# VH-VL binders against q9m9l7r79to301, part 3

Target 1, 223 residues: q9m9l7r79to301
Amino acid sequence: VIALPLPHKPLIPGFYMPIYVKDPKVLAALQESRRQQAPYAGAFLLKDDASSDSSSSSETENILEKLKGKELINRIHEVGTLAQISSIQGEQVILIGHRQLRITEMVSESEDPLTVKVDHLKDKPYDKDDDVIKATYFQVMSTLRDVLKTTSLWRDHVRTYTQACSLHIWHCLRHIGEFNYPKLADFGAGISGANKHQNQGVLEELDVHKRLELTLELVKKEV
Below, E stands for the ipSAE of ESMFold2; O stands for the ipSAE of OpenDDE; V2 stands for 0.75 times the mean of E and O plus 0.25 times the DockQ between their complexes.

## First folded at step 7 (VH-VL; framework fv_mosunetuzumab)

Design c3 (at its last look DockQ between E and O 0.08; V2 from the best seeds 0.00; counts 0 for: pae O 10.9 > 2, placed apart)
Fold by ESMFold2, look of step 7:
Structure c3 (fold): chain C 223 residues (1-223), chain A 121 residues (1-121), chain B 112 residues (1-112)
Amino acid sequence: as target 1 above (223 residues)
Amino acid sequence: EVQLVQSGAEVKKPGASVKVSCKASGYTFTDYYIHWVRQAPGQGLEWIGWIDPYSGGTKYNEKFKGRATLTADTSTSTAYLELSSLRSEDTAVYYCARDYDYGSGDYFDYWGQGTLVTVSS
Amino acid sequence: DIVMTQSPDSLAVSLGERATINCKSSQSVLYSSNNKNYLAWYQQKPGQPPKLLIYWASTRESGVPDRFSGSGSGTDFTLTISSLQAEDVAVYYCQQYYDYLTFGQGTKVEIK
């Protein structure tokens, strides 16, 4: 899969994300993949750069243009998300997050654009009927419903969700009660005001109860 | 009602390939993983791997890695197992099975009827 | 690989009597974070695919008669049929799903 670095936030499963791709080789590769059935890439959050200064977002975009091959693979998190390439308009690419990936190795011939082999990750089995995890699930759901009703900021983030929730807020409030446990955890993290490291932590956590606990901490901060 | 219907029995020579189909109905195909399990005559059960029809992602038992290929066609709600470089010890009934719960099961509430693959020496 | 070993390989039990099947794993299948045993039991009759009976070591699948029960923890598990019926003649398999998936070799249950 083509490895796409994300400078600001990881791509959470179930969400749309616009990215801007200035490198013509990467754009051409994405356009070619789009012409094929089921066009996909891997989306991976950039690691922190300790040399960053006050213009970090502008410098981060410049770094994306400069980093290739081995340099880029060393600068991205090994766990990311399978990204469906939904549309390309000029330099804007719209991604849809699917499931977690882990980079296993670089494809030796593909330094530009970076291409990696991945493992597709699967959540550790959990007992949805267990009282302890069920209690955490309903705490997350209850907190999300409260925050959605009391702040407008979260409503804007909900609009980037791909499921029925993006259509109407009251439809969303009804539908989050139907989410399975990992979907609720991902939804809550994706609409939260969490920093990129907290969201990366949620993405990497395959123990669904622990993922729900991480999400609960994030959404509680908005109460 | 959930059903997994597999293709018919196959007879193959050593070194050939076989492709077994598993057509799903009665549920949303992309919401559940499909696993493949085989059973040699008079023997126990052996897990081959899973496919996620939502993403196309796969995972294989290392015994079969390099010889087994799992695919899915969402337009027909059909999963496939292709096993290459067949040997006589690959003679078995091959089952597809749906995991119990989306994304978190690894035990199986629904199974296909099985497909006998015979590899004649 | 976690090796699953069942005992006995076969047993004969009179109708209405108790049948017990043991399953031992080479490593613990208890996940300390959730305190759950990643262990399932299946019934397989000749010419049929396996049928799920028990998951999480002791939780009965819907539609399974209550004469079937599972118990045990860590590395030692049992499947108990409290009052054997004629339709219970089958081969029974345990399966772990803690790390990959592996099955026991099976236990054949017959009427004495």
Scores: ipSAE 0.539, ipTM 0.790, lowest interface PAE 2.4, mean pLDDT 86
Fold by OpenDDE, look of step 7:
Structure c3 (fold): chain C 223 residues (1-223), chain A 121 residues (1-121), chain B 112 residues (1-112)
Amino acid sequence: as target 1 above (223 residues)
Amino acid sequence: EVQLVQSGAEVKKPGASVKVSCKASGYTFTDYYIHWVRQAPGQGLEWIGWIDPYSGGTKYNEKFKGRATLTADTSTSTAYLELSSLRSEDTAVYYCARDYDYGSGDYFDYWGQGTLVTVSS
Amino acid sequence: DIVMTQSPDSLAVSLGERATINCKSSQSVLYSSNNKNYLAWYQQKPGQPPKLLIYWASTRESGVPDRFSGSGSGTDFTLTISSLQAEDVAVYYCQQYYDYLTFGQGTKVEIK
């Protein structure tokens, strides 16, 4: 897949993310992917030393434009997200997060868009009937409910990350599919104002209970 | 032209399973959710669930959880509904319908022609 | 779940006259954030699948005659056929998509 760097936030499964791609080669490659009925890319967060936490669109564009080839692969986290290319309008690309990925190999180097081989990551097995995980789940749910009541306060943050959610929060949740434990963990992290490192930590956590715990801590800070 | 073409009528015994297909054409199959809705004879419409052909993600009406299975084959642009443990009350016309769910509502602009599933002893 | 109730169950109207179908939801399908009603109307003729007429409570689907109109907000909605035509004989369904998906029981429209 084409590897797309994300400077500010990882793409959490189930969420929409607009990005700006100024590199015409990358855009062309993305368009080609769509034409071939393979509208997917890998979205990977830039490492700590690679970008600022600024939400500026201009800064994002500049960073994305400068990162190429081997340099790029060394500056992104190996764990990212399978991203559906929902639309391309000019330089704006709308991504939809699906599932976690891990880079296994670089396929294309040089000035061409970075292409990588990836493994699709799966959650570790867990007991859905376990009382402890259930309790954590409900705590996350309860906290999220409280956060959602104040969603109007997060209008800018939430809208940027969850375009689909801007229309109707319920529809946003539906895109996640079954609102099960892992999905809830992802959702909570996605709507939180957590920094990119914390969100990346959630993305990388394949232990569902631990991921819920991480999410719980993040959403508590939003209340 | 957008088309959803469903498989033919089925007759099944109680306890059996049925699998209905819905072949999509005229658009990018993975860009739209596929919903399934059924209608018993002379009755209203009942939502079964949806599938995202791209991700394989699904959502089910609670009533059908564990009994309905939605799948999609992107190579053939075909969605499938499998309903197991069939009962007489499952006798209905089953429809697939397209929904653009990415920021849009869950209303259906295109429908399959329907598949009659008859469950009788 | 949200229950949709239509009224009447059947309606006979003379050609050229107004047909009015009501739909009530057990809870509001108005989303306060965008002020949109998650409500659709369908027409179904015998042996055919439903056909989308109205979405967002009042927006006509492309190709739908302007004699069809949707109105209402919150829990009360109305589909109006301003001048009933012969081809309008069908069963009409309202559908909410605010929380999952549920349909009204349908209203049969006939010519008087």
Scores: ipSAE 0.006, ipTM 0.525, lowest interface PAE 10.9, mean pLDDT 85
ESMFold2 (binder alone), look of step 7: mean pLDDT 92; pTM 0.936

Design c6 (at its last look DockQ between E and O 0.03; V2 from the best seeds 0.00; counts 0 for: pae O 15.7 > 2, placed apart)
Fold by OpenDDE, look of step 7:
Structure c6 (fold): chain C 223 residues (1-223), chain A 121 residues (1-121), chain B 112 residues (1-112)
Amino acid sequence: as target 1 above (223 residues)
Amino acid sequence: EVQLVQSGAEVKKPGASVKVSCKASGYTFTDYYIHWVRQAPGQGLEWIGWIDPYSGGTKYNEKFKGRATLTADTSTSTAYLELSSLRSEDTAVYYCARDSYWGSGDYFDYWGQGTLVTVSS
Amino acid sequence: DIVMTQSPDSLAVSLGERATINCKSSQSVLYSSNNKNYLAWYQQKPGQPPKLLIYWASTRESGVPDRFSGSGSGTDFTLTISSLQAEDVAVYYCQQYYSYLTFGQGTKVEIK
């Protein structure tokens, strides 16, 4: 898959993310993927450098433009997200996150868009009937409900990042209780104001209970 | 201080396999790719491949695909090169080397001391 | 594969004199997007692993004496030792990392 760097936030499964791709070669490659009925890419968060947190949007864009191929592979996290290319308009690309990926091999060389082989990551098995995981699940759910009720900002975030919530915010609220364990964990992390490191941690956690615990900590900070 | 310490010399028969280790210290093991390079006696340097200890991702020289296997153990900060179906031509000193991380191309700032692998009947 | 060819194979230079080693790549190792040359130089002494001297064709590694310099772009590169010292006796290798990794055959530098 084509590896797309994300400068500010990882793509959480279930969320959509608009990105801007300035490199015409990358755009062309993405368009080609769509034409070939393979509208997927890998979205990978950029690793932090000393200047990453303080850089302006323009600086970040400049950095991204400079990162190509072999250089890029060293600057992205190895765990990312399978991203469906929902639409391409000019330089704007809309991605929809599906599931976690791990880079296993770099395929492309030098000036070509970065392409990688990936493994599709699966959640570790868990007992859905376990009382401990249930308890954590309910805590996350309760906390999320509280946060969503109290702040318009969070509602806006939900509207921005979730396709399901894009039309009606109340629909999103209504269905919070219908999420399964991994989806709830992802949802909470996705709408949280957590930094990219924390979100990346959630993305990388394949133990569902642990992921829920991580999410719980993130959403608690928003209350 | 960054150090790469490799396992000792090996003597193998043709057709056998060899596994060379490279223990890293003095830095975060998962932050840097590890490369493997070999050098036949009196000859130049030949790149074998690299591994990302963080993800386990690898890249191989096509010449060695299928015969070389790179692995990494993060718990011990050790990288491994396994080479199978050994031939006399595989006799060489094998080096592990650290890739410079940021802004890096694939140049090597630190090297192991090398491991001599001798393949003889 | 990009083939790296060094010249000469061996070089004898008097102490204090300039040593020049050339390296040619079969293809350009200049990346147009960042305008960097994906080329490194190494020094290898007997019984030791290679030591990095230069990367990006002209940037000296930390701790490398100023007498060592790299120049060139595209397909033609040069390592220069401005004033050869006794400790500089070694084999020198160029390496491209533009596409995969390949090394020159090496240049042995000796004292005349």
Scores: ipSAE 0.000, ipTM 0.496, lowest interface PAE 15.7, mean pLDDT 86
Fold by ESMFold2, look of step 7:
Structure c6 (fold): chain C 223 residues (1-223), chain A 121 residues (1-121), chain B 112 residues (1-112)
Amino acid sequence: as target 1 above (223 residues)
Amino acid sequence: EVQLVQSGAEVKKPGASVKVSCKASGYTFTDYYIHWVRQAPGQGLEWIGWIDPYSGGTKYNEKFKGRATLTADTSTSTAYLELSSLRSEDTAVYYCARDSYWGSGDYFDYWGQGTLVTVSS
Amino acid sequence: DIVMTQSPDSLAVSLGERATINCKSSQSVLYSSNNKNYLAWYQQKPGQPPKLLIYWASTRESGVPDRFSGSGSGTDFTLTISSLQAEDVAVYYCQQYYSYLTFGQGTKVEIK
């Protein structure tokens, strides 16, 4: 898949995220992938700069547009998200998150745009009937419902284009009781006020009980 | 009720390909992985791979060396196994099986009836 | 790969007597974080697909008779049929799902 660096937040499964692709070569490759009716790319969060002299998001985005090949693959997290290319309008690309990916190697002949081989990740099996994980699940659900009684998270959702779910928040609230364990963990983390490191940690955690515990901590901070 | 119905028996010559279908019903197709397992005559069970119908993601047993292809059609709730470059050792009953829980269970609570694939010259 | 080894390869048991099937994994299938053994047992009758009996080493699947029980932990597991019935004649497989998936070679159970 084409590797798309994300500068600010990882793409959470089930969410959509608009990105702006300024590099014409990357944009053309995404358009071609969409035409072939396999409209997927890999979306990977940028690692923090090893130097403390980074200053702004605009400068970070400019630096990311210059990084290619091995320089870019070394600057992105190895775990990301399979991104469906939903639409391309000019430079705006709408991504929809699917399941987690892990980069296994760079395709050595493809430095621009960066193309990588990936493993599709599968959650570790868990016992859905275990009392401890069930209790954690319902704690996340209860806490999330308490937090989402206000419009503040809803207003913030509309203002941000880096993370969003593919469904309207109010629809998700009405049907949150139908979420399976990983979907609830991902949804809770995605609408929380978590920073990029916390969200990347949730994305990387394939143990569903541990992922729910991480999400519980994130949503409790909102209360 | 959950049901997996597979296509009928196939007879193939060495070097050919076969495509076995597995029609799912009684549950939400995209919520569960589908695994493929084969059983040669008089032998045990051998895992081939899984497919995630939600994303199209797959994982394969390395033994099949790129000969196996797993696909899914969500509009018909049908999973497919295609095995190419057939050899006589590929003669087996091929089963599809459903994961035991949404996207994370690797024990199989429901199995298809099996599809006999015979490879002979 | 985690190799699953069953013993015996076959056994004959009198009707109404206890049958015991052993399964050993080449490495532990106990995940310390959840304290669960990633081990399942299947029954396969001639001409039929396998049927799930036991998962998480000891949890009986719905509709499976009480005479079937699973035990063990780590690397050593046992399927016990407390009172063998005529319909229990089958081949039994263990399967680990700790890391990828592998099956034991099977144990054929017959009536003496």
Scores: ipSAE 0.415, ipTM 0.748, lowest interface PAE 3.8, mean pLDDT 84
ESMFold2 (binder alone), look of step 7: mean pLDDT 93; pTM 0.942

